# Ledger of designs, part 6: VH-VL binders against UPF0246 protein Cphy_1568

Target 1, 255 residues: UPF0246 protein Cphy_1568, of Lachnoclostridium phytofermentans (a9kqm9)
Amino acid sequence: MRIIISPAKKMVENIEALPVCGEPSFIDQTNQLLTYLKSLSYEEAKEIWNCNDQLATMNFERIASMNLKTKLTPAILSYQGIQYQYMAPEVLEKDQLEYIQEHLYILSGFYGILKPLDGVTAYRLEMQAKVNLSDKKDLYEFWGSLLYNKLREETDFILNLASKEYSKCIERYVTEDVRLVTCVFGERKGEKVIEKGTYAKMARGEMVRYMAEHKISTMSEVKKFDRLDFSYDENLSNETKLVFLKGESNVRDRK

## First folded at step 1 (VH-VL)

Design s5 (framework fv_disitamab)
Fold by ESMFold2-Fast, scan of step 1:
Structure s5 (fold): chain C 255 residues (1-255), chain A 122 residues (1-122), chain B 105 residues (1-105)
Amino acid sequence: as target 1 above (255 residues)
Amino acid sequence: EVQLVQSGAEVKKPGATVKISCKVSGYTFTDYYIHWVQQAPGKGLEWMGRINPNSGDTYYNQKFKDKATITADKSTDTAYMELSSLRSEDTAVYFCARDSEYSSSWYYFDYWGQGTLVTVSS
Amino acid sequence: DIQMTQSPSSVSASVGDRVTITCKASQGISSYVAWYQQKPGKAPKLLIYAASSLQSGVPSRFSGSGSGTDFTLTISSLQPEDFATYYCQQYYSYTFGGGTKVEIK
């Protein structure tokens, strides 16, 4: 089994609480993207980043001086945001850290796919960015089946805790002999299940930590996740989608 | 002055193991990858693999991944390449080479070692 | 796997001649091409990178051109020290051409 998760837009550098233990698998492709980004004008780069002038200026200067070999931070400590706050990788015990190093992959527009302790530099490049690199119109076309093939070599069971923006770079290549199971963290509203972004991100991070704490390796164990007031709902779930509903456990316990 | 200096020629019997070295000077060892390239007698160049000396991470050409082991020692600014289960077809000159700075975003080989001849003979 | 087909395998030339060597990639590799010079018993020396960029210290008689799949190395006026074997390399995934030996006529 392997677990995939989304990166974050905000990144920090020089965090030394955990060691760098590995280089990104597709560092050569990353170098091609860096070369492309360095060739862009400020206006072209800003359009790709889809951000304000202050953030665009900082990223433009970052790219201009970027060195993929220096100021390396473990990927799992570099990405900042609510998903990573709830995962709390810096307080994992040694055996739990070993679990995520073996099972967890972070998807990345810039690096493609990362182990938690792979050394990274801070960047901004989301998977849906519209690049214009040779014959490639976007990052989905640039990465192609490369990231899926990497996962396929290691497992036939992929647990998806990534957002749709990132999971579709894997999802479109899945064959019948690979099981891709997506976790949905939502609230029931009438006939629909609605995922609220903040709670979904919290739950994805918490699920990673939960899995590390319990050394989870099977789908039946994943279904036992009960943190942040979420509980598994068998009737809304199937073999490729596990639905966890917020608040429903309290409702079900009522007489 | 950037220099990559390799260990001397080796003569080994079939089945033996050989370990050749590449000592660097004139730059920060951990800032550049070290690559290894094989050149069989009278033949062209073939890329074998590389190491990041800072992390110890390696990446191999599939052809060589069961034959070659690349390592680095930061305390001596030296990269190593070990060949196991030697066969006559492993007879070749082996070169180490430094890649370009990542800040340039290019992966070409700007400085090379002088080469080490490994002869496998019975 | 990307194949680099280098042509010709050898060329006989005189000092002052213009020498052109070509390299064809089996698929598009943008400008990720380098050219190396190797003299007998010596290590290769970088001449050109990024298809057309001249390495510092390399004489201006050497030039590179091309993009995509077709690449060319040109020596505008061959000098005695230029008799050597030349290799193209794509560094998108690190394959070398078969080499071109530039020999005295």
Scores: ipSAE 0.000, ipTM 0.418, lowest interface PAE 17.0, mean pLDDT 87

Design s6 (framework fv_disitamab)
Fold by ESMFold2-Fast, scan of step 1:
Structure s6 (fold): chain C 255 residues (1-255), chain A 123 residues (1-123), chain B 105 residues (1-105)
Amino acid sequence: as target 1 above (255 residues)
Amino acid sequence: EVQLVQSGAEVKKPGATVKISCKVSGYTFTGYYIHWVQQAPGKGLEWMGRINPNSGGTYYNQKFKDKATITADKSTDTAYMELSSLRSEDTAVYFCARDLGYDFWSGYEFDYWGQGTLVTVSS
Amino acid sequence: DIQMTQSPSSVSASVGDRVTITCKASQGISSWVAWYQQKPGKAPKLLIYAASSLQSGVPSRFSGSGSGTDFTLTISSLQPEDFATYYCQQANSYTFGGGTKVEIK
């Protein structure tokens, strides 16, 4: 089994609470993207990042001086946000850290795919970024089947805890002999399941921690996840989608 | 290659029943919902209902609850939609479509569609 | 149930034109809007999901924007193959907009 998760837009550097243990698998492709980003004007880069001037200026300066081999931070400690807050990787015990290093992959527009302890530099480049490289029209085409092939070499069971923006890099290549199982964390509204972004991110991070704590390797064990007031719902679930439901947020359910 | 292949066109008399099939291939049938959508001649799209092929659980548009019955056969990777007590206003193209999947912001979008089945009620 | 009001119902355009189609939800739906293209005699094709996410294989001239109640599909430079009917859909109850036919001038 391997687990895939989304990165985060906010990143920090120079965190040494955990060691850097490895180089990103597709560092050569990352170098192609860095060369491309360094070639852009400020206005072109800002358009790709789709952010305010302050953040765009910071990122433009960061790219101009970026070196993929220096000031490295373990990927799992660099990404910041509610998903990573709930995962709390910095306080994992040795055997739990070994579990995530073996099973967890972080998807990345810039690095493609990362082990938790791979050394990274802070960047901003979402998978849906509107880039224009000479032979590729977008990042999905740029990465192609590389990320899926990397996972397929190691497993026939992929647990998806990533958002659709990132899981699309894997999903389009899956064949029937590979199980891609997605976890949905939502609330029931009639027949539909509505995922609130904040709760879903919290649950994805917590699920990684839960799996590490229990050394989970099977779908049956994943179904036992019961944190953050979520519980597995068999009727809404199937072989490729595990639905965990939180109670409705109306007046009746709050009591 | 993901494919949804529907049964051929039907011509029925008022009061008859029709059953349309949607056979899927290229993915795990029980992993995705199958939806049915009606399009009357020259009109727009109207959602009818869906089935979870793994559980057999169904959910219908209130307008179609007493008209349509959706089923699935896991052994043949085929979803079905049956229309009862046909009337002239049931004349339409009926599409099956696969649930796109997941995202905390997107919900149920239809990424692959069958080619459509024309049902003509002869009144 | 949530209503989707799509406008215009029809637009006449030439190759190379910028075309915009608007969809308004009767209540807030966050970013839960998809856009579909349908050509005569064919099944609809997904173009955009989550209001602004481009479906794989769809040309970059298509883009979506908006959140809450107001959503827009834009075709930046209309091509001959883009003459079709376009539908918005909100994901919460599967309600489709009335459609916009993009016709050749």
Scores: ipSAE 0.000, ipTM 0.421, lowest interface PAE 17.7, mean pLDDT 86

Design s7 (framework fv_disitamab)
Fold by ESMFold2-Fast, scan of step 1:
Structure s7 (fold): chain C 255 residues (1-255), chain A 123 residues (1-123), chain B 105 residues (1-105)
Amino acid sequence: as target 1 above (255 residues)
Amino acid sequence: EVQLVQSGAEVKKPGATVKISCKVSGYTFTDYYIHWVQQAPGKGLEWMGRVDPEDGETYYNQKFKDKATITADKSTDTAYMELSSLRSEDTAVYFCARLPSYSSSWKNWFDPWGQGTLVTVSS
Amino acid sequence: DIQMTQSPSSVSASVGDRVTITCKASQGISSYVAWYQQKPGKAPKLLIYAASSLQSGVPSRFSGSGSGTDFTLTISSLQPEDFATYYCQQANSLTFGGGTKVEIK
């Protein structure tokens, strides 16, 4: 079993609470992207980042001075935001950290795919960015089947805790002999399940921590997730989608 | 009580267009897809397509993509299914249906159903 | 793209008989199956969902079983009101079986 999860737009550097343990698997492809980004004018780079001048200036300066091999931070400590706040990797016990290092992969527009303790530099490059590198119109074409092929070598069961933007890199290539199971964290509205971004990100991070705490390896164990007022709903789920609904305490729904 | 009420029987000539309605009550219209199912005389059931009343998104069975147009009007809580360029082969009962409240859009079983609308194409 | 093959196409039975109808998925994979009863001039009525769950208000003589590719609807003791056509449906692909007409012997 392997777990995939989204990165975050905000990153920090120089966090030493956990050691760097490993180099990103596709560092050569990352170096190609870095060379490409360094070749862009400010205006061209700003278009790719689709952000305001303050953020664009900061990122342009980062790229200009970036070295992929120095001042590295473990990936799980570098990414910031609600998902990583609820995952709380800094407070994981040694055996829980070993669990996520073995089972968890973080998807990345810049690095492709990362283990939690892989050394990274802070960057801004979302998977949906429109790059123009060697006749590839975007990062989906750039990465192609590389990320899926790496996962397939290690497992036939992938638990998806990533957002659609990132899971598309994997979903497009899944074959019948590999099981891709997606966790949906939402609230019921008639026949629909509505995922509120903030709560979904909280739940994805919390699920990683829950799995590490319980050393989970099977789908039946994943279904027992009961944190943040979410509970598994058998009726809305199937063999490729596990639906967790918030607010089980609704008296009307239980009648 | 949740109800789907369809418009009455239609008799049309070949080449005509017909538009069937399905008016819903007893629930929030935008919370459920409305599906359409065809049943030719003495034949079985065949799924045609569905609409999301919230945004008008549709998804069709390949067989019906060029024949049927499915729409929804949120202001009147009514879904529609329009058949164009009618032929004798389009003679059938057409049903609207939705999922039960305990189901999801990837576990499609239907309850309730509309009562059905007979469309007869005669020259 | 899952096709549903339903058998038999018709069965002649007497009140009190045990009737079994089968439904087979072509893809080798099927997550969920529903069963419907249809009487002449009426809309279909949901009997069984999720292969084996009895819809509220449906008599307990109706039961569903099966998983994977092979599914069965059973009527343990046929009643006069049960003479009808029955359809299976694959829930994800929205395909229906060809139907089984249960008629008086």
Scores: ipSAE 0.000, ipTM 0.460, lowest interface PAE 12.2, mean pLDDT 87

Design s8 (framework fv_disitamab)
Fold by ESMFold2-Fast, scan of step 1:
Structure s8 (fold): chain C 255 residues (1-255), chain A 124 residues (1-124), chain B 105 residues (1-105)
Amino acid sequence: as target 1 above (255 residues)
Amino acid sequence: EVQLVQSGAEVKKPGATVKISCKVSGYTFTDYYIHWVQQAPGKGLEWMGRINPNSGGTYYNQKFKDKATITADKSTDTAYMELSSLRSEDTAVYFCARDEGSYDYVWGSEFDYWGQGTLVTVSS
Amino acid sequence: DIQMTQSPSSVSASVGDRVTITCKASQGISSWVAWYQQKPGKAPKLLIYAASSLQSGVPSRFSGSGSGTDFTLTISSLQPEDFATYYCQQGYSYTFGGGTKVEIK
C-alpha cells in the first residue's frame, strides 16, 4: 500500500528536526521546470503563481537563485499548513517516521512525487499551473503518466488522501489491475455528503498520523479511523470510496 | 559581431496594418528574448512585449495586447512586430532589443543590444 | 503594475560636474534595475544592469547604486559625450522611468 497526499503552498526550511534521506525521484524533470521558470518574465511567472505582487516578487527572486542540491529540507517538514499541522511529523516516534517513509508520497507540481525525507528547496508551483514548456500546456501534460508509473512499480493499492487537483494526475492513468481508494471526509446533508475544505485537510493530516501510530496496512484498519469527530459510514462507502462523516454516530450504530 | 537590423521607415494611412522586421546576426537567435519598445515623438520609452524565439511564446504589455502581434521566424533569424488598425497615436519609433532572459544572468533587465529603430508615421 | 518614477526630468550641468539621477519603484524590485543612455536619433545603450553592475565597454565614471525601491545613477566628472537622456528600467515587467535629460548649462 502507498498513501498519496497533497503538498502545501507555504514552505519553510528546518535543518534541525529531521535528516534529509534521499533525492527526489524526478529531479531531472524538476531541473527542466526550474530552467523554464528562470526563463519567464515577472508577469508570466506571476500569472502562473496566481498570487499578489508581494508573494510573486519573493518567489521570482527565489527561483532566480535556486539550487536544487544545496540548502535542503526534508519535504515533510518543509510544507506548512493545517494538513501538516494535524499530521505533526516533527514529533513522530522513530518507528512512526519509518512507517511514513515507507508508505507516504507527497505529490508536487515542481518535484512530481516525494518521499517524506527527500531533500527539497522551497518553491511555489501548484499542479494546476498552466505552462508553455516544449509541447506541454500544463503540469498534468508535463508529468503525464510518470507519477502513476512510479507508484505502480511499488504497489497495486493506493490510498488517496490528496485533493482532486493533485489526485487527478494519478486517477487519469489507473487501470483495472490497480486499486485506488479515496477517503472522503464530509458532513451529511440529506441524501448527500458535503466535504468542507478546512475539516477535510485536518482529517487528511490526522489520518496519516493515525495510520503511522497504528501501523495500518489494510482497508479494514483504515475504516476504524474515528478522530476529529469523524466516523466511517458503510452505506455511503464502496470499494473505491471510504466516506467518513463528521458529527454522526459511530460505525457500530449505523443501519 | 552582434547586430539587430530593422526594416525601413513606413508611412501608413489610418486603419492600415504595418509589419516591422528585426533581423539578428552574430549570435544564436533562439538563445535570447527579443523585446519591442515604442517611443512616441519627443516622449520616453514604453515596453510593448517580447517573444522567446525558441518556443514562440509571447508576452505583452496590456496596453498593446490588442494592437501588436509579435512573431519570430527561426529559418531567417528574424523577429516581427505587426500593428493593426493604425491610428495617429501609433506614430512612433519602434525598437527591437535582445535580452538573455534568465539562466546565469541578471533577471530580465539586460537589453544589451538594440536595433536602430523603425519610424512608423500614420497620416491621412 | 510596477511604476518607475525618475527625477529630475532634466538637469543642467557643465563638463566636470558630478550628476546624480534617481529612480523610485512603486514596489520592491530587489536589484533588478538597468540604466540606459539615449542620444537624439539613436537607439538606447545599456550602461548599468542589476542596479550596480557596469556594462562592458562603459566608462567607469558611470556607477549605479540602490536596492529595493530607491536607485541612483551617478556620473562622476561629466564629459561632453555624456549629454543625453537617461532611463531607468525595472527587470520584473520591463517598465521604464520617464527619463532624465542631461543638458549643457
Scores: ipSAE 0.000, ipTM 0.401, lowest interface PAE 18.8, mean pLDDT 86

Design s9 (framework fv_disitamab)
Fold by ESMFold2-Fast, scan of step 1:
Structure s9 (fold): chain C 255 residues (1-255), chain A 125 residues (1-125), chain B 105 residues (1-105)
Amino acid sequence: as target 1 above (255 residues)
Amino acid sequence: EVQLVQSGAEVKKPGATVKISCKVSGYTFTDYYIHWVQQAPGKGLEWMGRINPNSGGTYYNQKFKDKATITADKSTDTAYMELSSLRSEDTAVYFCAKDFEGYSYGDYYYGMDVWGQGTLVTVSS
Amino acid sequence: DIQMTQSPSSVSASVGDRVTITCKASQGISSWVAWYQQKPGKAPKLLIYAASTLQSGVPSRFSGSGSGTDFTLTISSLQPEDFATYYCQQANSYTFGGGTKVEIK
């Protein structure tokens, strides 16, 4: 079993609470992207990042001087935000950290796919970014099946805790011999389930921590997640989709 | 005291050029962008462009790209905005403004916190 | 080009009134919105940045809210010194709204 999770737009550097234990698997592809980004005008780069002028200028200057092999921070500590706050990787016990290092992959527009302790530099490049690189129109074309093939070599069971923007790069390539199971954290609205961004991000991070604490390896065990007032709803779930409803399913179905 | 002081009012003939200065004091000139904003008589604010005084890098509103040239002189802590080929529709008050006070990665501060007093440019016969 | 549509263009109000001014962006701009106050013959003054963060020295009766495409500036209890023109601005490419003149009823 492997778990995939989204990165974050906010990144920090020079965090030494955990060691760097590896190089990103597709550093050569990352170098191709860095070379491409360095070739862009400010206006072209800003359009790719789709951010304010101040942040775009910072990232443009960062890219100009970027070295992929020095001043590295472990990926799991570099990404900031509510998802990573709830995961709280810096306070994981040794065996829990070993669990996530073996089971967790962070998807990345720039690095492709990362182990928690892979050394990274701060960047801005989301998976949905439009590029014009080697006849590729966006990062989905650039990465192709590469990230899925990496996961498939290691497992036939992938638990998806990533947002659609990131899981999309894996979903297209799934074959019948691989089980991709997506966790949905939401609230019922009539006949549908609505994921509220903040709460979904909290739940995804908390799920990783929960899985590490309990050394989870099966879908049956994942279904027992009950933190942040979420509980599994059998009626809305199926073989490839696990739905957790906030504050609702405990009244109807206690499973 | 953080202050932006602009040069005085200008009266120009059509076809002339005008160069407005914005002298800063009370902070490190190279730490913040300087923006230029046009306000035609009785009208609203229209952003023209900005400069990074440290690098000289500029970013313009497309409407002003061929009309305005923004520069900075680090030795005198002064930003400039030059308008070429003046027409009557260029009659306006022009403001310089300093970008926001605070910045931290992931905590984004967007605004123009200190403004010059404005420079009236009148284009007429 | 990101357009900022500001409404109303003017509002007549009395001291003590709650005044609400809105800005709609033509596309999503996260929280990249600032609000300014301008009095006749004066330079604009920054009131709010990052959609909801009050600038130092600005009275607490001013507040901002919104994200994505819809943004609001609220003056909870209008004071005599608040009669002015207010502008929103998006920070992606620095487009101002058309302005809202708050004038004495």
Scores: ipSAE 0.000, ipTM 0.515, lowest interface PAE 10.7, mean pLDDT 87

Design t1 (framework fv_telazorlimab)
Fold by ESMFold2-Fast, scan of step 1:
Structure t1 (fold): chain C 255 residues (1-255), chain A 122 residues (1-122), chain B 106 residues (1-106)
Amino acid sequence: as target 1 above (255 residues)
Amino acid sequence: QVTLKESGPALVKPTQTLTLTCSFSGFSLSTSGVGVGWIRQPPGKALEWIAHIYWDDDKYYNTALKTRLTISKDTSKNQVVLTMTNMDPVDTATYYCARIDYYDSSGYFDYWGQGTLVTVSS
Amino acid sequence: EIVLTQSPATLSLSPGERATLSCRASQSVSYMHWYQQKPGQAPRPWIYDASNRATGIPARFSGSGSGTDYTLTISSLEPEDFAVYYCQQRSNWPLTFGQGTKVEIK
């Protein structure tokens, strides 16, 4: 089994709490993207990043001086945000760290796909970015089936804890003999389930940590996730979708 | 239909510069994802990667040899040229050129030339 | 640079026997390939990305491994299988090859 998760827009460098152990699998493709980004004008780069001038200036300067072999930080410690806060990689025990190094992949617009301890430099390039290189109109075309093929070589069971923006890179290529199972962390509202971004990100990070703590390898074990007031719902789930509902036990049925 | 062939001098004197040309057919270095590298093998010894060039002119060199190496391509002629300065008897080896196609071949050296033996002696 | 250590240096076996070749990397790699080389010939791609057989490679050959430990297995040696096998990583620059394992007739 392999788990896929989203990266984060915010990144830090020079974190040494965990060692860098490995290079990104598609560093050659990353170098193509870096060459492309270095060729852009400030206005062109800013449009790709879709951010304010302060953030755009910082990233423009970062790209200009970027070397893929310097300022390396383990990927899992570089990405910041709620998902990574709840995963809490910096406090994982040795055997839990070994578990995520074997099972977890972080998807990335810039690096494609990353092991937790792969050495990365801070960047900004979301998968939905509209790049124009190598006759490709966006990063989905740039990466093509490459990321799926990497995962398929290692497993026929992929647990998706990534957002739709990132899971699209994998979903399009899945064949009948591969199980791609997506976890949905939501709240019931009538007949529908709504996924609040903040709680979903918390749950995705917590699920990774939960799986590492329990050395989970099967679907039955994933269904036992019960943290952050989430519980598995058999009736809303199917063979490719596991639905976890938040706060159901706190709803008073007074009618 | 993919073929690569190395050409260059069979004998080089110490301190001279070696120039090797890889001529290929069945693919183009204008195709995204395609690159050509050079690998050498001294008689009875292991394979050693020397240098690589991609379709976008991105170049990589063996760290121990980098100050002596230049790799270039001529896309219109279907050729990749390797230059190695200050040749020494320890550089005696069979030199191979080989292709990588990241889109088609998953990034391994999928086609190799026959190799050309370069002997460095006085 | 990533150092690849192949073991054993030489395997002396008879046709019909099983061969197991090891390649150990000095750090974790995601991209490991194997090549077969016979005397006087260029190397030929054999296994790519740890476990995939290159075009035309017989089913008796299999590759496995991840991280730092990779294995090439020949389930039952045929006469044409006696050759030198090299592993190669493509996870970072410079690209590196192992020293080779020679599979020879006993």
Scores: ipSAE 0.000, ipTM 0.385, lowest interface PAE 20.4, mean pLDDT 86

Design t10 (framework fv_telazorlimab)
Fold by ESMFold2-Fast, scan of step 1:
Structure t10 (fold): chain C 255 residues (1-255), chain A 121 residues (1-121), chain B 106 residues (1-106)
Amino acid sequence: as target 1 above (255 residues)
Amino acid sequence: QVTLKESGPALVKPTQTLTLTCSFSGFSLSTSGVGVGWIRQPPGKALEWIAHIYWDDDKYYNTALKTRLTISKDTSKNQVVLTMTNMDPVDTATYYCVRGSYYPTYYFDYWGQGTLVTVSS
Amino acid sequence: EIVLTQSPATLSLSPGERATLSCRASQSVSYMHWYQQKPGQAPRPWIYDASNRATGIPARFSGSGSGTDYTLTISSLEPEDFAVYYCQQRSNWPFTFGQGTKVEIK
């Protein structure tokens, strides 16, 4: 099994708590994107990043001076945000770090796909960014099936903990002989399940840590996730979608 | 082609120090995610993991044997060395050098032929 | 340390029969591997991460299990399958092996 998760918009550099162990698989494609980004004006880049002036200025300067081979930070420590706070990778024990290095992949608009300890530079480029590269209309066309093909060579069971923006890079190419199972973390509103972004990000990070703590390798074990007041709901789930509902675990049935 | 080969003395006297060298080819211990270690097997008995060293020089030892063990690597020579002090007849065993890698998961995917070390006066 | 107990110690079977080998851990593990060893030879990787066959291992071998209970099954024994099989956990340090199950001819 492999697990895929989303990156984060905010990134930091120069974190030395964990070693850099490896180079991103698609560094040549990343170099093409870097060349493109360096060619943009500040206003063009800001439109792509869709952020405020402070963040745009920071990222514009990062891109201008970026070298893909130097000043590297492990990917798992570079991405910042609530998903990564709940994952808490910096406090994982040796065997838990080994688990995520073997099973976890971080999807990235800029790098394509990353192992936790791959060396990265801080960037901003979301998968749905409106990038126009020569004969490709967007990053989905740019990456094509490359990311799915890398995962397929390693496994026939992919657990999706990424947001739809990122998971559709994989979903679009899935064949019948590969199991892609998506986890949904939501709340029931009548007949609908609503996934609130902040709670979903918290749950995705917590699920990675839960899986590392328990060395989970099967779908049956994933279904036992019970952190953050979420519990598995069999009736709303199926072979490709595992639904976890917030607040349902404390309900008692009248016998 | 990945190969590992153990070398060292066939006979050791009680209280002496054993030094075993693992020489390997087909991979480098500077490659992230790989490690090399030692497993022993007394005649007719089960396998016992002894020590392991990873690409980043991180070292792990069998807890019962830890005070007697030192593992080191020389990446330029493609060698890993195990030292065990104060040898005893119960340490008589075939000693295997093994390789592990994070992909697809960490298991001992290549083994040396083994070298028999007999401890007797 | 995690203790692995293999049962039975010896399986005496005829070619064509099914062999079922058990490995029980003293606490829950998630990474269980199996190795085959023939007399005078080094162990060979056989099954990794509970259920995945190592390169070149025949389809008649299958692994299963989770938590504390793991099983190696040989659907129909061939002459070359008579050997000692060891389970090994790598969930926690130190890595530990079971005592082995010997599959021998009746």
Scores: ipSAE 0.000, ipTM 0.388, lowest interface PAE 18.4, mean pLDDT 87

